# Designs tried in a protein design chat: VHH binders against Uncharacterized protein MJ1408. Part 22

Target 1, 350 residues: Uncharacterized protein MJ1408, of Methanocaldococcus jannaschii (q58803)
Amino acid sequence: MSREANPFKKMPTILMPDELMAKALRRGEKVANEMRQKELPWLLKARFVEEHKVRTIASVVADNLQKVIDKTPPVRKLPKFYQEMVEVLVGIDDFKKSMGAFKWASELVRKLGNEYARKIRKARTPQQAGKLRKEFVGRVKSILEQIHPEMAFVAVAREKLKDLPTFKDLPTVVIAGYPNVGKSTLLKKLTGADVEINSYPFTTKGINVGYIGEIQMVDTPGLLDRPLYERNDIELQAILALNYLANLILFIIDASEFCGYTIEEQINLLKEIKDLFKAPIVVAINKIDLVDEERVKEIEEKLKEVGIEEILKISADKDIGLDELKERLKKIAIKEFLKDKDAENKELEC

## First folded at step 9 (VHH)

Design w34 (from w0 with S30Y S57K E99Q T103V N105S; framework vhh_6qgx_2)
Fold by ESMFold2-Fast, scan of step 9:
Structure w34 (fold): chain B 350 residues (1-350), chain A 126 residues (1-126)
Amino acid sequence: as target 1 above (350 residues)
Amino acid sequence: QVQLVESGGGLVQAGGSLRLSCAASGFTFYRYDMAWFRRAPGKEREFVAAISWEGGKTFYTDSVKGRFTISRDHAKNTVSLQMNSLRPEDTAVYYCAAQIGWVPSEYLHTSEYDYWGQGTRVTVSA
């Protein structure tokens, strides 16, 4: 990923047509009151007031719409994770069309503002100047109502996208495994006490982000902690978007089964994740302090049978094997990150 | 909805000229930036030329700059590509593309374009 912040965080609140029109009219009236205090002949004053009302209304409306455009990142230039999230949660095609509507309306309102300001300057009576301003306001209202569906769509899109997690362009390890296998304890011990809690679609628990130096560690409670075949299509696609982020998956097994899940159940979840994710998998057999060596060997052999080559034995609670785990994760994550960057650069070049 | 139909392709000798036209229909209130792309046998689609909705901005790939001219006629809803001093390397299927303009986008990338024509073949013999 090439950005250090959620690209949608700066999107402004989207005003609906009536709200934006009311704001523009209030600003126009405020400017008009200032202009009415100038010492000018009656007709020149009337023209000046109405002209500046029109210019102000046009600017408020056009600038508000343009600000939405300026603060919204171009989808193609996003890291692939965020591109996929726009597609899954919103729909890229409709998003682009809606932004196109904002640009059309912004430019048309600005053009009409200039045209009506010029016509008002040529008005022969205060009544004519006022009629032209009312005509302009009616046309702006019509334009905003024409793009009302697109304004509503972008407002919903903003709410879905603005709270997506902030990921850095760093080697990234995604942590998976059933609840209560020790993922949160392990993350805290590997990264220190400081972790960032971020929201994520389809989980009320959010995700936890921590760092081992320049390695990004992502704990995914509610996402990769239960069978994936139980998910609806949109939920599964949001989870699979993590494929664009993960350089390595760290799967945690609870050897004691005190988490409430059998070894067989835990390995079945591992198989599902292995099938759906491109990243290599490292398995950490946790809570080895609670079981005998023979049991650990039995679990290790079962893991080898399902194609797992990188197996580590740890106790997060007792601080056993954590330094070896750290070094293994760093080595693999950095290697995969650089490999992915090289492949991405070569694709772009030819 | 939006349809783009290319015409004007054919066989021409090196040094010759061809004029491609793209007729657009189904445009509503959106502003569309238009472009020509081409695909030679065994290669991916590459950018050739683009023109903004206003018609004030034009873009060309280096290999055609000075030889090709893109133009637009809003009254007829057409975009044209005048190709002069044609070379065998210009042999390709030429595609007309349209993009809903809302931000300064890169005209070079096929992924930016929302609508595509079916293409018209240009063959330049040595």
Scores: ipSAE 0.012, ipTM 0.494, lowest interface PAE 8.4, mean pLDDT 86

Design w35 (from w2 with R31Y S52R N105S E112Y; framework vhh_6qgx_2)
Fold by ESMFold2-Fast, scan of step 9:
Formats: structure tokens, C-alpha cells, sequence
Structure w35 (fold): chain B 350 residues (1-350), chain A 126 residues (1-126)
């Protein structure tokens, strides 16, 4: 069974130039003190100490920068959802440029370390060996200052990306509808367990993730619960990134209007979501226990007029229609997920 | 840890002036775009002014253009907002905000900003 984790969780803390230099200098001095304990002629000892100090500083700096590269997933290999989130929150081109800067600096520091270690081995005096080490340290400091903007950028990128939700590579149902239509109650009833709360950009309520066996259920409070035309461009792009996860949209209508929104308002939000999302939509008319059968039929007719073919009548509170809904969601979500996987595999083969 | 600390707010009469300052720490100030936003009683947070990380490009909302001036001091790690010809409708809590400078040049929306100060209150009496 395929599993996805937030690919950015393994990104290490990004040290700024002064922090990284201080760390490297401390480690270099520790190694230098070990080397000073060796029984060698004074000039050979001085060269040995400075050479190993340079090698240690080079390794600490280069390894730290390389660790950032190694633990950062390449954007091109990310699931499309995470690629879109990098674009929305950070900017893919700037992110790639910054990773390139880390690689350039890591390789250059390692090369300079080898070069200066060789020069120190040939030094004629302890003073010359010390001067070469100081020159090397100055070069490393200059390299780190040169990539300082990219280091700051990656530190901010890490903070933005590390808290993105973890989604499994499973058939996924995204839940939408106005506040108080019963989405949270329905999710609990369908999954039979506590849901996992994940952070998401542009909502303080986060995203709720639950499971019906191998079907991933995603409730989006604060995201798909008010008119989308009222959103700014970056917020809308973050919401639309859910298109890369959603195999099915489950839209919840409150038949009683007790949520504070009219049926017409609720259907208008449904139309917006239908226009912006590629996934098929199933509509669940909730709270049917609070209205008569004629009202439910009236809502059903209005939904059919706007092109909705998959309509279920439920009461989350009274456990009415939930088994039929669960079966329908599983069937459609699995079908769409497999269809998407087939299309993806064909693109890779061409 | 990143901190933005605002100062300079207070009570002033219409037509008067105030200078707000924002002291930045915990990040490399010179690489960040800096902005001021404000929130009036009963209203949402709105854009006021921004200055790019290089210090040469400035942006203003129409209602303050010609009256307010944003500037930055790299040596002191501060951004300032000089507010002249103040009006009662300028009454608000003013917030300092920062975003990394090489990201897209979009200044109007709060969602683009990575770091925020706690705010400083400006009251303009009629």
C-alpha cells in the first residue's frame, strides 16, 4: 500500500553563516587541541595542527550544507500536491536556485579545504601555516556571506513547508460545504474514530483527516466553506492544490438551513466548487430528520437542475443513510483513484 | 527567534504627525521586504506601505500616498513609517510585517508575510 509523508519533515534546521562558522571553528579548535598532544618536531606539529583544523572546518561547513541538500526532496520527484505547495508558499524557481547555492558552496568549501590543507603541508614556518589557515577561514566566511540570502530563504521555506499535512497515497474524498452543515459530525460517524488534525495554510482550524478503511477523508474547515471569489490569489491557489489530492468531492447541504445559509446560497457555493475542481461531486443532503419529505425532494430537484447526478439523503445526527453514503463514496473514490494512477503511468511511459 | 517590535504610536490631533518604528531581530533584515499594515476598529487588516529588501522600491495604498513615507535603516535593522497630515480615519493598530525579499512582489495581502509584530496603536482625534 502506497504511503506519503510530508516530504519536508526531514529538512534540518538551517544555520546562518555566523552560526555555521562558529560551529565549524569550535570543532576545528577541538581537533587542533587533540593534534597538539602528538609528539612531533615543532614545525611538523604546527603544520599538522593547522592542516587538521582546516580539514575539520571544511568538513563541518561542507557537510552541514550537503545535509540540507540530502534531506530536502527534489521538487520534480514530489507528489503534485507538494509541488504546488512549494510553488504557492515559496516559489519553485527560487527554491531550486537556493538548493543550487548550497551545493555550489558545499563543493567549493570542500575543494578549498583540500587546496589549503595541501599548501599547509608545504609551509616553511608555523607562521606561514597559521596565515594559510586564516586565509582559508576568510574565504569560507566570504562564501557563506555570498549565499546568506539563499540560506535565509531556505530557513523560511523550511518553516512554511515542515507543517504541511501528511497525506497517504490513497483514494481521497475532500469534504466541502458551509460551516455548521454537519461536516465534523459526519466525518466522525463515517470514520468511526478520532480524526487527525493537520495544519494547513490560510486556515487556523486546519484540516481534519480520517479514514474509512483505505479511503482517506479530508475535512477542510475554513477552506471550502465560503465563496471562493472572496479569496486572494495565493489563498485560492493553496485551496486549489487540493485538486491534486481529491478523487471525489463530498458536498454537504443542510436541508434545515439551521446552519444560517439558504439552500440557494449553499447551491451557489456548490457551483463554484464544481467549476474549480476536476473531481466528481457527490452531494449529501443532511439533516433530513429536521424537514419533511417534500422539502427534501424540492432540494433534490434543484440539485438535479444544476447538474448534480449523485445525491444522497442523510442524517448524521440520527444515523440515517450513512451506510449507503459510505458505500457510494468508496466505490467512486476508488474508481477515480485507479483512473488517475493509470493516466499518470501512461504519461511516464511516453 | 524572529521578533518585530513596533514603537512610536500614540494620540495625535488631525493634521499632526507620528513616526512609527519597527525593530527587527532574529533574521537577516537586509534580505526581507518590510511592510506596514493597519487594523481599524471593526475592520479587517489592510495594507499601508511596503519597502523592498534592497531599500529602493516603495509601495503605498492610495489613501496614504503623499502623506506617509516608509524607509529602512540596515545598520539599525529598523523600518520606519513617517505619517504626516494624519486624519481621524487613520486611527488603527499598526503592524510591522516581513517577507523574504526575492519571493513574488505582492504586497497587498497579509498571507504573503512570514513574520508580524504585535502592533502599535495610533489614535487621531478630530
Amino acid sequence: as target 1 above (350 residues)
Amino acid sequence: QVQLVESGGGLVQAGGSLRLSCAASGFTFSYYDMAWFRRAPGKEREFVAAIRWEGGSTFYTDSVKGRFTISRDHAKNTVSLQMNSLRPEDTAVYYCAAKIGWTPSEYLHTSYYDYWGQGTRVTVSA
Scores: ipSAE 0.000, ipTM 0.226, lowest interface PAE 18.1, mean pLDDT 84

Design w36 (from w1 with S30Y T103K N105A S111D; framework vhh_6qgx_2)
Fold by ESMFold2-Fast, scan of step 9:
Structure w36 (fold): chain B 350 residues (1-350), chain A 126 residues (1-126)
Amino acid sequence: as target 1 above (350 residues)
Amino acid sequence: QVQLVESGGGLVQAGGSLRLSCAASGFTFYRYDMAWFRRAPGKEREFVAAISWEGGSTFYTDSVKGRFTISRDHAKNTVSLQMNSLRPEDTAVYYCAASIGWKPAEYLHTDEYDYWGQGTRVTVSA
């Protein structure tokens, strides 16, 4: 099945202990004021006010914490790309521990609310009922402060995860190459003008997603457009997470070198990407309309020397070779996608 | 990190009783939802029983309801499974499992558990 949204998009805003407690106390006081307006014997009125205040506070706190759990997808059931992104950006173990803290606190607050409501119902004086309510409130405050670090952690995790790209479960081509080699023009020409622009970690330009029929095309400006040895470990891990998405890498070479990078520099980036990604690589030699035939042949031979077998010659600007490129990408991406699905089904059968 | 060690397995006659224990280490502030799963030869791991971190909620597979009781000792970080009225069909390797942040009903699924013990063998003779 295709995914229509980032799994984390429905995570709610995380209230901090003081905010959640203030909200719970306000709602408790509103309920208490409504009970105070009733015509009841003095002791019964005092007991009902405090009991309903405790029940309301417990429900507001416990329900708020449980809502966070209910709206957060379980990591192990996520597609591998999203599992890896949780690991890279947040840390899976710490994320799960934090969710466990929310569950622990929610269940404990609910249990304490029931216990204190029962005790308040049996109070012999208004002072005793009020003392029990104050004791309950103090225990809830203590519980929320105990999980304060985990609440802060989940709030930060939510901000990091909620804006991750939405990827469909389709054959996927990841586009790579230096800036200004013609990637944006090519993507438009192959997919049409309807591309989705999404945020992605460690790039200010974001990530562009378009489609060639049932083929998902992913352009990665800021990620696969400069030497990988210039990246820190966490940035490289985020880039390598694309391995769980990519069925095919499309690498674009600018034959004219108008992009500002030599053919040698462009091929060196290609080598780095080839070494780090398991997916097969197709190379498109772009801007052939700006260079002579001998230059194109020279580039093609250099690519063959570094082990590239799938080479196409195109001009995105002049609409040369684009139909052949589309068909080649479709054929290879579908083949690789089906291999991955077969491997996935075999894992499930074991 | 969390380490789980099972004990108490062995050979017992049908109608007999056996108590399994799971000792957990690596606990800190976090509480773990705990479960017992079992695997008979040639079959997949199946759910047996689960207990929430506070001990307030317990869950059982239908075939063991009324016969098995799951409990925990917070002071010792130990989860126990008291197995009464044992049947030959209960013969399996029993696994202790721990989960951080499972949702309601997710206790049934092996993929929701982050830590597993190595298992303890229970054989029920006819």
Scores: ipSAE 0.000, ipTM 0.297, lowest interface PAE 14.5, mean pLDDT 83

Design w37 (from w1, 19 letters changed; framework vhh_7d4b_2)
Fold by ESMFold2-Fast, scan of step 9:
Structure w37 (fold): chain B 350 residues (1-350), chain A 126 residues (1-126)
Amino acid sequence: as target 1 above (350 residues)
Amino acid sequence: QVQLVESGGGVVQPGRSLRLSCAASGFTFYRYDMGWYRQAPGKQRELVASISWEGGSTNYADSVKGRFTISRDNSKNTMYLQMNSLKPEDTAVYYCAASIGWTPNEYLHTSEYDYWGQGTQVTVSS
C-alpha cells in the first residue's frame, strides 16, 4: 500500500556543476580568509590556508551530492504506485544509474580532498601548496562535468516526482465518469466541502482527494473522464498506475444525459475502465430526480448486460441515496483493501 | 540494458581452487559496488563477498574469510572471486550482483543489490 506522504517531497534542489563549484569555492575562500588571520610562520600559514581550503571545498561538494542521495528514497522499497510512477515518468534504471553517479562522485571528491590535504601538508613552498590546491579544484570540476548529464537528469526527475499526489495507506475508491456527470458535487457531499487538490501527470486539473472516515476518495478529472484508447502510451501508463492504488472504482452515470454524453457513450467508457482495471466497479446512476423511473430501469438493465453487479441510484443534488452509497463503498473498499493486504503478507511469508 | 555474465564455475575436488569472473556491460561499472552471493539447494541466498566501487573496501562472510578473495578491474569492467581451499560446503550456484550502494541512512551503510547475473554452478566433491 501507499505511504502517508509523497516519498520524493524531501528531494533537495539539484545544483548544476558550475553552481555547486561556485558555492564550494566561496566557502573555501571564507575559510582561507579566517586562516590568514592566524599568527603563524609564513610557510606554515600558506600550507594551513591551502589545506583548509581544499578540505572545505571537498566537504561542500561531497556533502551536497550525498544529501541528494540521503533525501531520495530507494525506489525498490517504495509502494508499487510510486515505483510505477518513477518507471513511467523517469525510468527506474536511468534513475538508479544517476543516483550511483552522485554516490561515486561524492566518495571520489572526499578521497581526493584527503589526498591533496596530505600533499599540501608536505609542500615546501607556498607556491607548491597553491599549485596543489589548483590541481584539486581542477579534478573536482572534471568530476562534476563528468556527472553533468546525471545531475541534469536527476533535476528533471525531481521536478516530475516532487509534486506527485500524497496517498495514505487506506482503503481507496477511485472515481470515474465523463465530465459534468456530478462527480464534484457527489465528492463534496460524501466527504465534506474541504477536498485536497493534488497534482497528477497529464492532467491540468489535478486530482481531488477526500475522505469518508478512513476511506480515501480520489477524483481523477482529465484522467478517467474520456476514452482511454485516445491517449498516448505514457499517459495511459500513468493512468494505469492507479491500479496499484484503487481498491474500488466508483463510476458515475448521468441518467439525464445533460452532461453532453449519451448513455451508450458513458457505458462504453465504463467498459474500457472495467477491462483495464483489476478493482471491482460500483456504478452510481446519478440525477435520477431529472428522469422517470422507467428510464432508470432501462439504464440498470443495460449495465447488467455489460456485467455490472453493483448498481446504486442517486441524486447528488437532492441528497437521494447518498447514505446507502457511502455504506456500500465503505463495505466493498475495506473488504478489498484487507484482501490485498493479506495477499501481500502471504507473499512476504514465503 | 544491464548485463552481468558469470564464468569460471565447475566441478573440483576438496582443497582445490577456482576463480570466478563477472563481466559487466550496459552501465558505468566503476560507479557500482559489486558482490558475490551463493545459493545451495534448499537454502536461502547468502552474501559471500562484496567490494566497493573503487576496490578499497571488501567484506566477507565468516565461512569464507581467509579462503576467498574478491577483486575488481574497472578498466576491464570485470569482478573476480578467487576461491582457495574449497570445501564441500561451498557447493552452490554463485551469483554476481551489482548495487549502486545507495541508502537513505548513512549511519547504517546497508546496500541493495540492483542487478543480478544468471549464476554459475560450483560443485566441490570428493
Scores: ipSAE 0.011, ipTM 0.457, lowest interface PAE 8.9, mean pLDDT 85

Design w38 (from w1, 16 letters changed; framework vhh_3k1k_2)
Fold by ESMFold2-Fast, scan of step 9:
Parts: structure tokens; sequence; C-alpha cells
Structure w38 (fold): chain B 350 residues (1-350), chain A 126 residues (1-126)
């Protein structure tokens, strides 16, 4: 399925118990006022008013809780990237338990509403009908207070998940390398347009998404631009979730070292990424216009020693080697994407 | 799968003491108000004692006040009824019940959605 929109973007705002109860009581009173306009004998009118007040309160509360469930995608049906993000940011088990609490409360409120509506219909006095409605309201308040922790948990979960990036189900190239190696310039030149900036956990810079036709290009400033051993476990897990998106890693090396990092430091980051990511790696040696051919050959040999087979020599600033890079990225990304789709289909059939 | 299992019922002499237990499983016990009811031969089931889910409130039927004490252990999913100074009139099958929104200090109607145990027999006779 297409990952056109963040699956959590449609999650509604979560009302806390007092807010939801106040909303339900206001709607119940509005319906009660409409019923009071009907010309009925005093006892029938009193029962009718209280019955519809209970039914309205039950509906508002139960429907609001059910809407949260209906607008929250089932975790098992999510693309693996989003499943992993739920685990990292929220915790899948607690998320599922909280959805269970919403379902339990919604069903119980609906059942109690039906029960109390029937009891009110049999009330012998207006006072009895009013007392039954008050008892129903007390039970609903108690139910909402019981799930208050789960309501708060889902509200926090929604805030964490709603701003996750929107990825399309397309061949995807993830761009890595130290800051100032030329990633932003390269991405702009390959895609021809300003990139879309999306929020991502544990980076203040976000991620940049661009396209080369039907190829999705993802630049990850603040994520794959410094040593991964410097991250805490949760941050590292969020970064490694990109494994579920990446069909190809494009690693950029600054041959001039003007970025402030030595070739050795840059290759060490490459080794870390190569070890942790499943996708094949293409290395682009950038800024070749600023160094001699012997230096470029030295870097190329060091990359081959590290097991890198796909090496291209470019200058993003001077438009050197970009057509060859674009063609190579398309070929490998499409091949890997189709291979991964075929493997997923075979796994699903078994 | 919800279960409430009462235990501790026995034959005791007038003036004796007995402790009933109700073990709960299959639901989130700490969220529920717990109550004890009893049914004497040929009589309707009546409320005896209640304890709130927060454990801060207890309430008793007038005939058992000062003699019975209800308590709960949320770590063990168990509610207890300590019965002292037992009288022949206390002879009944004792039931525990779990409910949401049933305060121990208010008379509320029973709900179709309350959970009930099977009961345990208490006989007070010489």
Amino acid sequence: as target 1 above (350 residues)
Amino acid sequence: QVQLVESGGALVQPGGSLRLSCAASGFTFYRYDMRWYRQAPGKEREWVAGISWEGGSTSYEDSVKGRFTISRDDARNTVYLQMNSLKPEDTAVYYCAASIGWTPNEYLHTSEYDYWGQGTQVTVSS
C-alpha cells in the first residue's frame, strides 16, 4: 500500500475525561430542551426527557472513544517503518493496551446507556427517572476516570506520531555523510526543485525529501551525519528504522576535506553505516574539482579496501558526473525495490 | 475470561469469627469497586459491604457494622471479608461482586455488566 500520508495524521484530538464528559452533558441538555418542547403528559414527558438525555450522553461518549479507535491505523497493517516508529517512540504493547481500554470503555458506556434507557422508560415518577440518569452519569464519569491514564498516553502518542514524515511507496535512496560535504547542493541539483522538509525524531533539522521521477530521495541531516556510537539507544533505534525505507544508501565523501572532517573520519562513518544498514551503498566522491587525480585515486583505493564496489566521482558545484550518478542511483534503487517487494510477497504467501 | 472465586465459608458457632476471600482473574482488578452480598435461605440477595477501587472508602449494611470488615489486596487480586461476633442470622451464601461506578457509600442499582462469583456457604449454628 502507498505511504502517501503519515498513517497517524488522521488521529483525532484526545479529550480528557472532564472535557469529554462536559461535551456529552452539554449535548444531552440540548436534546433534553428539544424534548421539553413536546406536548406530553407530565410523567411521559419526564421519562422521555431523561431517556433521550441518557441515550445522547452514551452516544457522544461511546462514539468519541470509538472514533479514536477507527482513526488509528492497526499497527500490524502498517509499513514496517511506521511499526518500528511506534515501538521506538511509544511502545507497541502499551499502545495496543490503550486502544483496548478505549474499546472496553466505548462498549461498556453504550451497553449501560441502553440498560439505563430501558430502566428510565419503566420509571414510576419523574424523580426516579432523574435518579437513574444521575446514576448513569456517575457510572460514565467513573469509566472515563478509570481509563484516564490510557487517554493521556494516547494523547502523548498522537503528538509524537502525527508529525512523522510522509513517505511514498517508491524506490528510496537515503543520503548519508558528514555535514557540509555537499549533500544539500547535490539533492537540489538531482531533483531540480526545493526539497520538502519533514519532521523526524531526534533531529532539529528534520529530513529533506525530493524526487528524481519515481525515485524518492531522503536527506537525513542530524541523523546519518555523525558517528552512531555517540547516540543513545532510542535515538539509534529511530535512525535504524530508516532500514525499512532505504533501498539504497548514497554516501557522500568530501575529497577536499573542507567540510572539516578527514577522509579517515569520513570512511569510519561509512563503515558504521555499512555495518548497520542492509541496503547496498553507492559512494560519491564529491568536490573532485578541488583536488588532484592522485588524491581521488587514493580515496578510491581506500574505499575498495572497505568493500565498496560502487564508487562515482562528482562535483555537485561544477555539475561534473551528475548524469552518471543519477542513472546509477535509478538502476540500483529500482532493482533493490523490486527485489524487496518480491521477497515481501513471497513471505506473505507463506 | 473473568473469574471471581469465593472461599473460606464454614460452619461456626455463634460468637465465632471467619474470614472470606474472593480471588479475581481475567480483568483489571484495581479498577473495580468490590462488594459482598449474601443470600439467606428463602430470602432475596442483599448487600453486605463494599470497598472502592481506590481502597479509601468502605461501607456496611447496618446489621453488620462493627462486626464485619472489608479489605482488598490489589497486588494479589483479592478482596476479603473479616466476620466477627457471628450470629445465626448471618447464615447465608456469600457472594463477591465487581462493578465500575458502584460507590460503597451509595445505594445503586445492580447492572447486567457487573461480575459475580459463585458464592461460599457460611453457617452459624451450634
Scores: ipSAE 0.187, ipTM 0.593, lowest interface PAE 4.3, mean pLDDT 86

Design w39 (from w1, 26 letters changed; framework vhh_8emy_2)
Fold by ESMFold2-Fast, scan of step 9:
Structure w39 (fold): chain B 350 residues (1-350), chain A 126 residues (1-126)
Amino acid sequence: as target 1 above (350 residues)
Amino acid sequence: QVQLQESGGGLVQPGSSLRLSCAASGFTFYRYDMHWVRQAPGKGPEWVSSISWEGGSTNYATSVKGRFSISRDNPSKTLYLQMNSLRPEDSAVYYCAASIGWTPNEYLHTSEYDYRGQGTQVTVSS
């Protein structure tokens, strides 16, 4: 399997109308100067200069706009996670309309360039050729100003989308639980020490991505580590986009409560996550080395009362139960991943 | 506020002609490629015809080529479909659809459109 970059990292810097026009005019003048060096009859030389200037300006403008289109992936063909992130951060409909404005302008500028080049080839005087070139330049400036709002929109969209995390198309386990329950220690011990830190919207801590062989482990500090009812709609939607990645949720409970949260508080967060996510949940009761067997049984009974069937008892710090946890996560994540892929393929065939 | 409103459908005899119209509002019509799509009872949607934003390129499904003609008037924000030599197989609800093509040729056979109208019924029978 190859690593895919964030699909939006290839988007080029978006030039504003004045910047793009200035670039096109500079390139046109360079080509015009090359034509002026040729030893040609007076009228033929004047026509060649203006014709090639127009063709160059048209190509620079049209190609620049087309490059934005070509370097931006088709949103509807992206993994659902990235589609949802475009919707949350930018708005898919407005993004498509803005990209369409680039296409319209690119095609119109190319068409006008061809029309004005033909008119210049038939010019009877150098003054007529120059006037036609000035007319063409004015029309291109007008077109770019007409799409100025869409150019600004895409520039902002690019800044929002270019730093989204890179996820592989692999069975994925999303890790949840309050701070200090042992998530970071557990992730390190399950994956070795190889974790990637990625930015994510609405968290200052980002997300941590690690691997157990071909299983992708995603730790979500700041996202699934505090009550979800306290979030605004946009933040919640960004968190719920993880539904399109998660084949399995691993929820960590701190049996000792040394994390600063009661078992009741921890189970309430678990219930919120269970209600909002489609993926099955495995609960790992951590820090069993710090509590009595009776305490662990009390926690297990409370988890069963809230509908949790997959419960494991571990100590990340003391390396207790980690091999069983690893094996269980791999089996469930692979099974769910294959089910999700099969369902996705069947939808495309209908 | 985006709206596509089809009109011109009806009941006609085989061999007859109909002209469908689609009035667009609430978006920059002249920047969109426009399409006609039809759906007969118990069948999936079938793409019928497309016209580029400037009107210079038109495409037709094999089943209607030579019989149907698509056109547009950007100043009036109206799309047309002239249907000649109608057959019973042409009976369907006809939908006007709009797409903004942002990759080369991707929009010509898109099943997902940016906007779609409510449809107008065409019935060809004796």
Scores: ipSAE 0.045, ipTM 0.547, lowest interface PAE 6.5, mean pLDDT 85

Design w40 (from w1, 20 letters changed; framework vhh_7n9e_1)
Fold by ESMFold2-Fast, scan of step 9:
Structure w40 (fold): chain B 350 residues (1-350), chain A 126 residues (1-126)
Amino acid sequence: as target 1 above (350 residues)
Amino acid sequence: DVQLVESGGGLVQAGGSLRLSCAASGFTFYRYDMYWGRQAPGKGREWVSGISWEGGSTAYASSVKGRFTISRDNAKNTLYLQMNNLKPEDTALYYCAASIGWTPNEYLHTSEYDYWGQGTQVTVSS
């Protein structure tokens, strides 16, 4: 089914210990001042002020920590693409341990708040009530400092994960090929609308997402547009996470070489992508209007030699072959998507 | 089963030294702030020293400051108290206690701590 947003987009800003404590103390003092305005005997008023201050501080701290847990999606329930991105960018085990630290601290602060509120209700003097509140505040500060490393870790994790692209659970075609081969023009003509630009790790250009009905088209500038051996291990892992998304790869070749890359260079990139991706590949030979039929046949023969069976001849600029390409992409992407869905459903049943 | 077991007590002459140990089991020792308290015959409980969970913060009662040193080994789940220049007034049952949330408190009451031990006797002869 379709998903509306990046699973991590709703993760809240993570306050550091000093920031969270300051916020809790300010709200506690606001509530205390409100209670001081009520007409009560001075001993009862003193106890009420300190009790409500403790309860407010406990709630602000515990609720803030619990909000982080509640608004963070459980990793194991995520689509495989997002699970892989957590592993690559953050580390799943450290992420789970950090969420555990938030849960531990939230529950402990809530428990201490209840215990100190009860003790304050039994205080015999205003001074005793004040001492108990100060002891509670000191204990909360200590707890927050104990989880300071985990708070910092989750803050960094949030920054890395919040800008991941939103992908719908639909048949997906990932577009690859060198820059200036005509990918952007083709994508716009196939989708009939402006593409949505999404952020992606290790590319400043982002990714472009468009739709052909219920088929998701993903253009990957900066990712699948230059040799993969030029990438570091983490960048390569982030690129390979697209394997969990792609039902079909559409590789675009510029027959004219006006893109600045030779046919040999373009086919070498194709070979790298073919070796690393599980999805079937369709190759579109673009700009056929700018070259001889003999040149197109030469390129087609070279593609067959490297094991490419699905070859289409197009001109995005001249609207040649686009309907045939669109129909072929739909047929293959839907078939592969349904096959993958059947495999996933059987895995979840077991 | 949570357990705190103190050891290292005994009889010592004034001016002597002792090292107390507290072995912890059944809870996540490295997450707890640890304390030493003592109770002399016919007197109330008094807080002696405390150490934060990470070992970065320590506190001492004025009566022992400069003579006693608290430390911990989180890998061994053990708390220590090095007692130097012992005085007859240091004679007491010494016990360790565990709590979450740092609170150096001279009033050491059982209900204020999550866990505490049964104690080890220290007797200083004049």
Scores: ipSAE 0.000, ipTM 0.312, lowest interface PAE 12.0, mean pLDDT 85

Design w41 (from w0 with S30Y E99D N105S; framework vhh_6qgx_2)
Fold by ESMFold2-Fast, scan of step 9:
Structure w41 (fold): chain B 350 residues (1-350), chain A 126 residues (1-126)
Amino acid sequence: as target 1 above (350 residues)
Amino acid sequence: QVQLVESGGGLVQAGGSLRLSCAASGFTFYRYDMAWFRRAPGKEREFVAAISWEGGSTFYTDSVKGRFTISRDHAKNTVSLQMNSLRPEDTAVYYCAADIGWTPSEYLHTSEYDYWGQGTRVTVSA
């Protein structure tokens, strides 16, 4: 796509049956009033008024439903992250069935509009023309009520999907760690404070997206900041969808424990994330300015014991070690991104 | 739950005919494209024929064009594949597949289909 926006951002507001019908009837009456101003014989004028009213109502209803279809991307051709989010939040099968109802109704309303317009053109009296228009309107109301549950379903789906974050197809670093370890400060320091705040499911804080040149940095407050065993299945699936995005995980440890969590608790969260995510992990030991060198070495050794090879010592607050961290994140994220792209291309060849 | 059930497979001699049927259930408003795919012994799944949800458009792989006819019955929610002038190379397991009709379908590709039947075996002897 030429646009780097959430694929669902263009989904229009879903009108309920009564709202859509009212809109169509108002537009039909406007067109009818315009036709009444034409200088025509009474029967021909009555016939044209009803015909144009029917055609206008059919177009407003059918076009409105078709617009929903046209502005909703085909799910299977989306990036894997967005496919997974549709499944988790909405259910792909029910979403596709509901979209099918919109297409069915749109086409049926258009077909009926054409049929009734033809019948009205052959009407022998103004009363017959009016009866045919009323019959058409009744059938359209019935069709919209028949798909009312599907319209409600898509309206809810739109609200959930439209607010998903916009991720660019770039090397991506996902930031993890307990609250108050310095994630937000670090992200601001590394990206220069040009951070986009995006909503995300199952967190009231959302996520923060920033950039280091062509490297996408994603801070995940409320998602990767507490034990994962405490999550329900659907929440965990939403969190694990980040696997389709993350080329590298940056885990931040607060050496001072001022965040309120012990080093042991912080390393236990790290172990859970390491086990659930495929991406390599870099650990940044933060707040080294608040602790002795010996304590930092103790933490470093504990991290090595749990299999962490890439460890950096920083102070986000005091601007210590940030250039080295930035350089290593770029190198690892780019390498992993290109590796993942090569793997994707090979899968498509078979 | 959406379910596709194939029937009509069996053993037939070269030059003979078989009619496969696929019964679909669980679809709202019955708006879905239908297709038949087949997998010959030791080969990958390949496209055979497809029909649009309104039944107005049909598509066939070159090797079956003129011999096979795909059709659908909305009232019975079924799609059928009439196979005439069968050849030994038509021996395969035949699968019924469905795609939701609101999506643009690349009918040749297995990835375009949301639902699949378990398959029905067709054996054509010389």
Scores: ipSAE 0.011, ipTM 0.410, lowest interface PAE 9.5, mean pLDDT 85

